# Designs tried in a protein design chat: miniprotein binders against q9f7q9. Part 33

Target 1, 364 residues: q9f7q9
Amino acid sequence: MSKKIYIGAMTGTSHDAIDISFLSIGTKIHLEYFHSIKFPKSLRLKVKKLIENNESSLSDLGTINKEIGFLFSKSINEAIGFSKIKKSSIECVAISGQTIRHEINKRFPFSMQIGDPNIVAKETGLLVVSDFRNMHIALGGEGAPLVPEFHNQLFYKARNPRIILNIGGISNYSFVKNRNDIWGTDVGPGNAILDAYCSDFLQIPFDKNGAIAAKGKVDHIELGRLLQNNFFKRKCPKSTGKELFNIKILSKKFLKKKAEDILCTLVEFSAKSIINSIHKNGHNNCDIVICGGGAHNKYLVKRISEMASNDIVLSSDLGHDVFAIESMAFAWMGYKRVSNEALIVQTSSKNVKGLLGSITKSKL
Short names: E, the ipSAE of ESMFold2; O, the ipSAE of OpenDDE; V2, 0.75 times the mean of E and O plus 0.25 times the DockQ between their complexes.

## First folded at step 16 (miniprotein)

Design u5 (at its last look DockQ between E and O 0.88; V2 from the best seeds 0.83)
Fold by OpenDDE base, look of step 16:
Structure u5 (fold): chain B 364 residues (1-364), chain A 81 residues (1-81)
Amino acid sequence: as target 1 above (364 residues)
Amino acid sequence: MGDKSIKVTFETDDRKTLWEIYYEVWYLAEEMGYDVIITIDGNELIVYVTLPSEEEAEKFAKELEEIAKKLGAKVEVKVEE
């Protein structure tokens, strides 16, 4: 029998790419193929403007939703072409869409992802699974993180509790102790503020290896101010986005410091946010497995290691791809949905179960 | 001078090294402002890019070869017609 393939396609929070994972799911989860394509600069700028302004015409919003749908379609079809995987072996495509808003602290909480699944279904000719976050919210969750159950499936080791720490634009972690119990939370800033500072002030993509930050000194005044953010006072599990943790939260006085001191302080802010969350939740006595783009910030990893009492490894040291974990999670959630298997949703009271994601098909 | 497409294949037995290559290639592509496709299949990382000139293609290929050399990976450069 041909190996069943599940695709997960994600617009990254850590880098300006579309990540596409081809997953086989049997006795083991296996990444068969990974494809990453740069997010088109023109469309990236439109999305950035939309997020930052919190305003759009209905026409512009409708248009960009279609543009992102075509972008996903193109990227998925291209990835299929390069993979040499037969299209007939693909059971579904799960898409994250592009998050443009995440507002959970409202009377009507929502998380808005754009990228029309109808276009993706039509142009790929595949079954599409989308809109995971809004079903997660409807079931009483915060729409994020979506990965904790997948982290449990991928990283569970008997008698060895693990933190699976994803350092993207936002940092999140899952506590993996038992097969049947899931726990995960957003933690705070990952690399989003670091990368924004590099782009906006240094005209470089990011602080490669954290090499600039490693030369700096911490501004303890600014660090102390940043750590007073009301997000950190919320109980876990909790969600956040780049709308809370972006360059605009930095003081004008701080932004006048040396680049090395700014980046050093921002690394410290991410690292302390992670460690403080782990400690606050009582998860200090387990291995930390790091994945996501921030795993390659050697200085950030070093600072986490120096503050943690636990052994730290990269997901790659365990045979799991650092950058593919999130797109793999979408592929796996796609599998769960098409198999009519409920996912665990963490709520403020008790965990519940439900089917996550909407199915879109253009053909039988 | 017309657009030139290049395919650069990195090969290594260490998946950790593949992700280090991925990280370095992304940085370089962002720095140069190039739109790249990066794929990982087995022990291979493949970079696809179309550049506006042969000169830029050769320059980018050389930078990718330097990444391979630095990280101890094999590298093959193909110009796609």
Scores: ipSAE 0.836, ipTM 0.946, lowest interface PAE 0.4, mean pLDDT 92
Fold by ESMFold2, look of step 16:
Structure u5 (fold): chain B 364 residues (1-364), chain A 81 residues (1-81)
Amino acid sequence: as target 1 above (364 residues)
Amino acid sequence: MGDKSIKVTFETDDRKTLWEIYYEVWYLAEEMGYDVIITIDGNELIVYVTLPSEEEAEKFAKELEEIAKKLGAKVEVKVEE
């Protein structure tokens, strides 16, 4: 039988990229093709303003929603052409959309992703699966992280509990222990503030291997202030976004310090946030598998390793496609949705199951 | 000279090395301000880029070859129209 392909397309927060994974799914999940392109600078700036500013016109929001839809469409069509994978073998395209708000701890919780799925369905001619987060929220979940069940799929091993730590713009982890259930949470900043500082103040894309941070000294006053954020006091599961962890949380006095001291302090902030969460949840006695773009920040990984009582391993050392895991997760969730298979939604009480993702078609 | 497109193919059977090449290429492209397409198909990572001149294309290709040398991967550069 012909191989069925599932596409996952997402915007990566670690590298300002659009990552597109093509999966086949049998007894194992196989990455058939991966395609990565740069998120256009002018559109990235528009999105950054939407995320960081509390006021935007509805017309601007509506227009940018269409622009992102066309961006996903163009990127997906390009990836299909370069892959030489037959379009008729593609069962669906799952898109993350671009998150601009994620507001859960309130009376009417919501998560807002832009990138119009109607545009994507029309321009690609494919079945589109989108908006995974709002059904998650409607079922009593946090809407994020979405990866814990996919982490369970990839990393579960009987009698061998593990932590899967994803260091993206925001860090999250899964505690993989039970084949038939999940546990996961956002924990705090990953690379978001580090990369924003490098881009905004140093005109470099990020601190390669943490080399600048490694030369600095921690500002313990600022670190202490940053760790006082109420997010760290919330019970798990919890979720957050770049609207909480961005440049604006840094004090003006701190920003006058040397770049190496600023980056050193921000690495320590991310590392302490991660390890404190693992300890608080009682997950000290198992291995930590690090994935996501932050796995390549050698100084950050070193600091995590030095603070941890856990053994540390990179997911790449286990043969996993470390930079593709998130886009693969969306492809896998698309597969689940078009197969009418429920995903597990972690809530603050009992986990539930639901069909995540809305289906959009332009034709029969 | 008009725009020059190049295709640089890295080959390795080590998944860790393949993704380290991805990381190095992405950083280099961002540092130089180039818009690249990076693809992975099996053991091959391919970089596609269109640059304003042959001189810029050759300069970037040389940087990519240095990445391959450093990481111990095979590399092939093709100039396309």
Scores: ipSAE 0.805, ipTM 0.937, lowest interface PAE 0.6, mean pLDDT 89
ESMFold2 (binder alone), look of step 16: mean pLDDT 79; pTM 0.736

Design u6 (at its last look DockQ between E and O 0.92; V2 from the best seeds 0.81)
Fold by ESMFold2, look of step 16:
Structure u6 (fold): chain B 364 residues (1-364), chain A 81 residues (1-81)
Amino acid sequence: as target 1 above (364 residues)
Amino acid sequence: MGDKSIKVTFETDDRKTLWEIYYEVWYLAEDMGYDVRITITGDELVVYVELPSEEEAEKFAKELEEIAKKLGAKVEVKVEE
């Protein structure tokens, strides 16, 4: 019998790529094919400007929204061709889009992802599921993180509570305890400020294994100032983005310091943000499973391990596809949507259920 | 001489090693400014890239072979015309 395939395509906060996962979902979830394509430099720069600028042209936004739609389409069609998976076996494509704003603490909260799903539906000829975050928000949630229920699917073990820590550009974690309920939150920066500093000031993509950071000394004054951010005072669940955690929050005096000390301090900032959140929420008595791109920053993982009272395990040590988990989550959410199955939305009061994701088709 | 395509296939049964290869290849590609595609099916990780010369293709292939040696994975390099 023919397998049913669900595609998840995302631009992560971990690295500058489009990650595409092909899932089969039966008695268990299986990654059939993974495809990663570099995000084109010129378009990456346009997106960076949209994220970092206070103001942007509406015409530029509209145009870049189409460019990202075509980028997703081209990437998905290429992945289908390389995979040699029959297109008729593909039930849907779930897309993350490219987040450019995430503004929750306001009268009319919103999250904005670009990448026109109409373009993707037309260019791929597939059913597209998109815009998961705004229904999450409409139901009283934060719109992020979206992964906690998928973390439950992958990591739930009876009588064995676990933390699933995803270190992307922004770090988030799920407390996996209850089979049929979720708990999750964004915690603060992961790699976002580290990678931006490396790119902008050192002309390297990132600090490989944290080797430069490992040579530095923590600036405790700047660290203390960074930890005063109001985000850390908010009750969970909470969410944030690169618009809050970017180079602009660093003091000019701090930016004159040695690169090693800057990176060392930023690693400490990410590590403390994570561990302080875990401690504040009373989740000290379980293992931490680390996933996401930041799991390979050896110095960051070392600092987390040294601050934690928890045992640390990499998801790769458990045989999981550490870099694919987020794109797999989108494929799984697409599966849930086309199956008309609700997802759990965590709110500040009681969790609710809802159908996440908008369906777009260009043809019957 | 026109552009050269290379296809480098890494093979390992260890999921941890597979994703360490992914990390190392991604860093190398970003550092060198190459537009790679990385695919994973089962125990195989494949790197696809088009390079402007045979010399650049051979240089990149040697770097990828060094990653395989360092991490203890099987590697097969194909340079396409």
Scores: ipSAE 0.748, ipTM 0.918, lowest interface PAE 0.9, mean pLDDT 89
Fold by OpenDDE base, look of step 16:
Structure u6 (fold): chain B 364 residues (1-364), chain A 81 residues (1-81)
Amino acid sequence: as target 1 above (364 residues)
Amino acid sequence: MGDKSIKVTFETDDRKTLWEIYYEVWYLAEDMGYDVRITITGDELVVYVELPSEEEAEKFAKELEEIAKKLGAKVEVKVEE
């Protein structure tokens, strides 16, 4: 029998790409093919503006939703072509869409992802699974993180509790101790502020390996101020976004410092946010497995290692690709949805189960 | 002058090295302002890029070869017309 393939496609939070993972799911989860495409600069700027301004016309919002739908479609079709995988073997495409808002601390909590699944279904001719976060919210979750159960499936090891730390634009981690008990939370900033500072002030993509940050000194005044953010006072599990952790939270006085000192302080902010979350939740006595783009920031990893009491490894040291984990999680969630298997949703009171994601199909 | 497409294939015996290549190629492509596609299958990482000129194609290919050399990977460059 031909392997059933499940595609996960996401817009990364750590880098300006569309990541596409092709999974086979049997006794093992296997990444058959990975495809990453640069997010078009013009569209990236439109999305950035939309996120930062909290304002758009209905016409512009409608237009960009379609434009992102076409972008996903094009990227997925390209990835299928390059993969040499037969389209008939593909059971579904799960899409993250592009997050433009994540507002959970309201009377009507929501998480808005754009990218029209109807376009994706029509243009690919595949069954599309989308809108995972809003069903997660409807079931009493915060719409993030979505990955904890997948992390459990991928990284569970008997008698070896693990933290699976994803360092994206936002950092999140899952505590993987039991097969049937899932736990995960957003912890705070990942790379988002670092990369924004590099782009906006240094005109470089990012601080490669954290090499600039490694030369700097921590501004303890600014670090102390940043760590007072009300997000850190919230009980876990909790979610956040780039709307809370972006370049605008930095003081004008701090932004006048040397680049090395700024980046050093921002690395320290990410590292301390992670460690403080781990300690606050009582998860300090287990291995830390790092994935996401932040895993390649050697200075950030070093600072986490120096603050942690436990061994740190990359997900790659366990045979799991650093950059593919999130898109793999979407592919797996797509599999769960088309198989009519409920996912665990963490709520403020108890975990619940439900089907996550909407199905969109243009043909039989 | 037609857009030149380059296909660069990296091969390694270590999958960790492929992700290091991925990271370095992303940095390079963002720094140079190129739109890249990066694919990973088995022990191969492939970079696809469309470049505005032969000169830029050669320059980008050379930078990718330096990444390969630095990380101990095999590299093959194909220019697709």
Scores: ipSAE 0.799, ipTM 0.929, lowest interface PAE 0.4, mean pLDDT 92
ESMFold2 (binder alone), look of step 16: mean pLDDT 78; pTM 0.725

## First folded at step 17 (miniprotein)

Design v1 (at its last look DockQ between E and O 0.88; V2 from the best seeds 0.85)
Fold by OpenDDE base, look of step 17:
Structure v1 (fold): chain B 364 residues (1-364), chain A 85 residues (1-85)
Amino acid sequence: as target 1 above (364 residues)
Amino acid sequence: MSIKVTFETDDRKTLWLIYYEVWYLAEEMGYDVIITITGDELVVYVTLPSEEEAEKFLKELIEIAKKLGAKVEVKVNGKTVRIEK
């Protein structure tokens, strides 16, 4: 029998791509094919504008939701074509959509992901699973992080508790100690502010290997100010977004410093946010496994290592691809949904279980 | 011009280092790329407007391969034009 394939497609927080993972799921989870496509610059700018501004016309929002739906459809169909995997072996496509808002600290908490699943279902002719975050919220979660249970599936080792640290645009970690229990939280900034500074002020994509930051000095005044953010005072588990951690939070006085000092301070901000979260939650006595785009910032990883009392490895050292884990998590959540298997939802009180994601089909 | 560059390595970690380097290069040069990973192969797909831009981009991709110890196969418009071991 041909292997059953589950696709996960996401727009990352760390880099401006659509990442698409093709999983086989049996006794082991295996990445059969990975496809990353650059997010179109014109559409990237429209999305950036939506994230950074509270105002948009209903017409513009409606239009971009369709444009993102077509982008996902095109990218998924292209990935299927390049993979040489038979379309008849694909059970579903799980999509993240594009997050444009994440507002959990309101009377009516919500998370808004755009990208019309109806377009994706029609254009691919596949069963689409979408809208994971709003069901997570409806079940009493914060809609993020969604990955802790998947991290448990990949990284659980008996008698060896682990932190699985994802350094995306936002950093999150899962505490992987028990096979049937999950814990995870957003931590704060990842690389999003670093990459935004590089793009907007240095006209480079990002600080490759953290090499510029490694030459700088920490601005302790700005670092101290950034660490006073009310988000850090919230109890874990908690969620956040780029709306809270972006270039606009930096002081005008700080932005006049040398680029190396700015980037060094921003690395220190991410590193301290991570270590402070781990320590505050009492998780400081276990190995740290790093994944996500920030895992390749050697200076950020070095600063985390110097502040941590524990061994640090990359997820690649454990046979799990650094950049694919989030899109793999969507593929796995798609599998769970089409199999009618409930996921664990971490709440402020007790973990609950429920089916996550909406199913969209254009045909039988 | 349609360009397909295949990188082959015996180490999957090296493929992800190539991914990181190629992604940076493509963003720096302003090219829209597709990067795929299957088994021990990383493939870069790009369409470039001129032969001059193609040659410049290919030169940088070959330098990445040399630096990281990967084999490279280059196809332009579906024809193999270079193989480096």
Scores: ipSAE 0.865, ipTM 0.956, lowest interface PAE 0.4, mean pLDDT 93
Fold by ESMFold2, look of step 17:
Structure v1 (fold): chain B 364 residues (1-364), chain A 85 residues (1-85)
Amino acid sequence: as target 1 above (364 residues)
Amino acid sequence: MSIKVTFETDDRKTLWLIYYEVWYLAEEMGYDVIITITGDELVVYVTLPSEEEAEKFLKELIEIAKKLGAKVEVKVNGKTVRIEK
């Protein structure tokens, strides 16, 4: 028969993109089409203010929630048109929404994504799956990362345990060992502070290949201070966001140093955060597969490799679509939800299973 | 000017390297692009206000194709105007 298509659409990528993956899922998971566009500057600024200031009127919040819903809708409809994939072949659209808060270590944990799924369902005419994180939290999980089970699906090999390291704005990794169980955690900064420094101070989108950082020297005093953050002392699983790892945590004295030294120090911060977590969790004796935007920061990858006792492989070298893995994960989770198949939720005690994602339809 | 640049290679790893290079270039130059990947093809869609800006951006895209060993086809307003090997 004709292939059934599952769409995953996400924002919050390391390069401020809206990434849209079209999957066929049968014996194997196949990326049929990938569509990437820039998150519009005006909306990006509104979202940045919401995240950084943690303040808004209820009216403004309600309005931007609709604006992001229309953005997802427009982007998805555009992708369908460009793909030339017949809309009748599309079983669902899973959307990440745009995360604006993620507050877990508290009495009433929550994660807040904007992008109204009712708008997306109406404007696309498709079944929409959304809000994966809050069911994850309700079941006792962290709400992030969501990728560990998808990493298992892609990378599991009997008698071949692996670390799947995703270097996005925040770094996370999965320890892939058992076909029927997962282990994963956020570990610290990835590109978030690096890219923010480049954008705010150098007027470039990011440090291509880490070339500027490679010329610098580490400020060991600032690095030591940054590594004292209480997040690094918490037991896994744990999660965080850009509200914890942003430009504001850098000292003003440090920010007066030359750009090469600042970026060099921030690369060390990300690399050491990652490797310290892997070592603390006892995952030293397996390969590390790197994916996400940070996989192409050659200097960051080099520093990780030099600190690690592990062998390093890029996911692209294994034939995987390195920049699409996260949007593919959303498409796959949409598939699981519309199939009424539970996902594994890692908790502080035992792992549980649950149906992640809310279904929204505008019609039968 | 409506510009469509198609990169083609038999290596998926190379397509994702082109994606990285094109994304950086578009961000650096301040252009809003659509980047798509299907099979062995990466396509860049952009609308630019002047012929000078279009030729400048196109020159950089062709250099990416040359550097990474990809075939490139350029269409302007739906007409094929250049094929580079």
Scores: ipSAE 0.820, ipTM 0.939, lowest interface PAE 0.6, mean pLDDT 89
ESMFold2 (binder alone), look of step 17: mean pLDDT 77; pTM 0.735
ESMFold2, look of step 18: ipSAE 0.815; ipTM 0.940
ESMFold2 (binder alone), look of step 18: mean pLDDT 78; pTM 0.743
OpenDDE base, look of step 18: ipSAE 0.856; ipTM 0.953

Design v2 (at its last look DockQ between E and O 0.91; V2 from the best seeds 0.86)
Fold by OpenDDE base, look of step 17:
Structure v2 (fold): chain B 364 residues (1-364), chain A 84 residues (1-84)
Amino acid sequence: as target 1 above (364 residues)
Amino acid sequence: MSIKVTFETDDRKTLWLIYYEVWYLAEEMGYDVIITITGDELVVYVTLPSEEEAEKFYKELLEIAKELGAKVEVKVDGKTVRVE
């Protein structure tokens, strides 16, 4: 029998890409194929504008929702073509959509992911699973992080508690101690401010290996100000977005410093946010496994290692691909949904279970 | 011109280092790339307007392969132009 394939497609974490993972799910989870496609610059700029500004016309929002739906469709169809995997072997496509808002501290909490699943279902001819975050919120969660249960599936080791630290645009971590229980939280900034500074002020994609930051000095005044953000005062588990942690939170006085000092301070901000969260939650006595694009910032990893009391490894040291884990998590959540298996939803009081994601089909 | 660059290595960690370096290079040069990973192979796909730009880009990819100790094959419009 041909292997059953589950696709996960995601945007918006560390890279301006669509990451697409093809999973086989049996006794083991296996990444059969990975496909990353650059997010079109014109559409990237439109999305950036939506994230950074609280204003958009209903027409513009409606239009970009369709444009992102077509982008997902094109990228998924292209990935299927390049993979040489038979379309008849694909059980579903799970999509993250593009997050443009994540507003959880409201009377009516919501998370807005754009990218029309109807277009994706029609253009691919596949079953599409979407809208995971709003069901997570409806069940009493914060709509993020969605990965803790998947991290438990990949990284659980009896008698060896682990932190699975994802350093994307936002950093999050899962505490993997119990097989049938999950814990995870957003931590604060990852690479999003670093990469934005590099793009907007240095005209480079990002600080490769953290090499520029490694030459700088920490601005303790700006660092102290940044660490006073009200988000850090919230109890875990908690969620955040790039709307709270972007280039606009930096002081004009700070932005006049040397690039190396700015980047060094921003690395320190991410590293301290991570370590402070781990310590605040009492999780400081276990190994740290790092994944996401931030795993390749050698200076950020070094600063986390110097502040941590425990061993640090990359997810790649454990046989799990650093960049694929989040798109793999979507593929796995797609599998859970089409199998009618409930996911654990972490709430402020207790974990609950429910089906996450909406199913969209254009045909039987 | 359609460019296909295949990197091969027995170390999967090296493939992800190549992914990181290729992604940086593509962003720096302003190219829209597709990067795929299957087994022990990483493949870069890009379409460039000229042979000169194609050669400039794949020469940088050859340097990445050399630095990281990967085998590399470059195809331009389906024809193999380099194997290192």
Scores: ipSAE 0.866, ipTM 0.958, lowest interface PAE 0.4, mean pLDDT 93
Fold by ESMFold2, look of step 18:
Structure v2 (fold): chain B 364 residues (1-364), chain A 84 residues (1-84)
Amino acid sequence: as target 1 above (364 residues)
Amino acid sequence: MSIKVTFETDDRKTLWLIYYEVWYLAEEMGYDVIITITGDELVVYVTLPSEEEAEKFYKELLEIAKELGAKVEVKVDGKTVRVE
């Protein structure tokens, strides 16, 4: 009767952490242990350059892929030790890897994550599940977001459709209506540009509660230019990554403005991109549940609430672990894969089912 | 100096507010922390090079606990220094 444990480890949160969730899965999904550590600054910088510049030597890329594999491994082993959870009870560890490129609207769509799962399998001695996105793409999906089915598991309410808005680096939402089917899409920036500006120009990790942004005034010219990105014209479901929404998209003239006006404009950009997408998809009048790191940016949440025709609550107000939901989703997908249970893949036409995630073992 | 600070609250919203405040503080001060959550407990682990830095850090954590209404215990090198 010992609990089976499923680990989800991910990077790319708004705090640039490695988040590790340990789940037990029975009648309900329960977070048994959560472990969070900093993504090392030197590796963060290397990854940021890869994403923003879209350029690297193959040798450097190969080396960084191993370094991130060892980072996941060390973090997972540390989490196991601190948790006091018996390693023998752990069925698998699912890893997100670190996304460096996500390109879908093309002849040969792909998503590229680094963090070698062979290193993780060898160094942890655990069954590893990875590369969920490329099977999703192969089955006709967008490869992102991956969370909509997990959002269904957590937030489904009979006869009461809900929007689950995840404000991470990139914002995505799920329209939770049917227990046995899903709908979800990426919608635009979340924290990615805000946090990059704070780090690069202000030497702070992020704008706490949006306090700096709250003092500023929107630059409507730059906002208008940012909202004209072709991504916003695409039909849902759609997906994107930090390579589209980073510091490089900001004009040099805009970057010379006051920090508060820059952050105010970037908050408005995130909020408007989110609400415009929800309204364009006809999801105007149902509850919005906000999760992800951006849920604690008070100014951003305020702007979203003021633009929305919807009632808004935080997932933490519903008793859910707002910062852990994404790493929990990976743990849950690992559970599905090792149980040989299909996940629903949303496509531009009909949803399909498939086994997502590659299994890597170092031992029998 | 090994610092272990344990926050305890039965309010899930408060627990994650503590997480947010602790991460911001750690990043602002340049400290590499481990933050863990089990049940109603949030624990912060950090190793700092001096007694002065250790005391500066855990005093800030005590203030977070006071402001958010959480119980808190501070251990330095395994020895309990504060309980509130």
Scores: ipSAE 0.821, ipTM 0.949, lowest interface PAE 0.7, mean pLDDT 90
ESMFold2, look of step 17: ipSAE 0.817; ipTM 0.948
ESMFold2 (binder alone), look of step 17: mean pLDDT 84; pTM 0.826
ESMFold2 (binder alone), look of step 18: mean pLDDT 84; pTM 0.823
OpenDDE base, look of step 18: ipSAE 0.863; ipTM 0.957

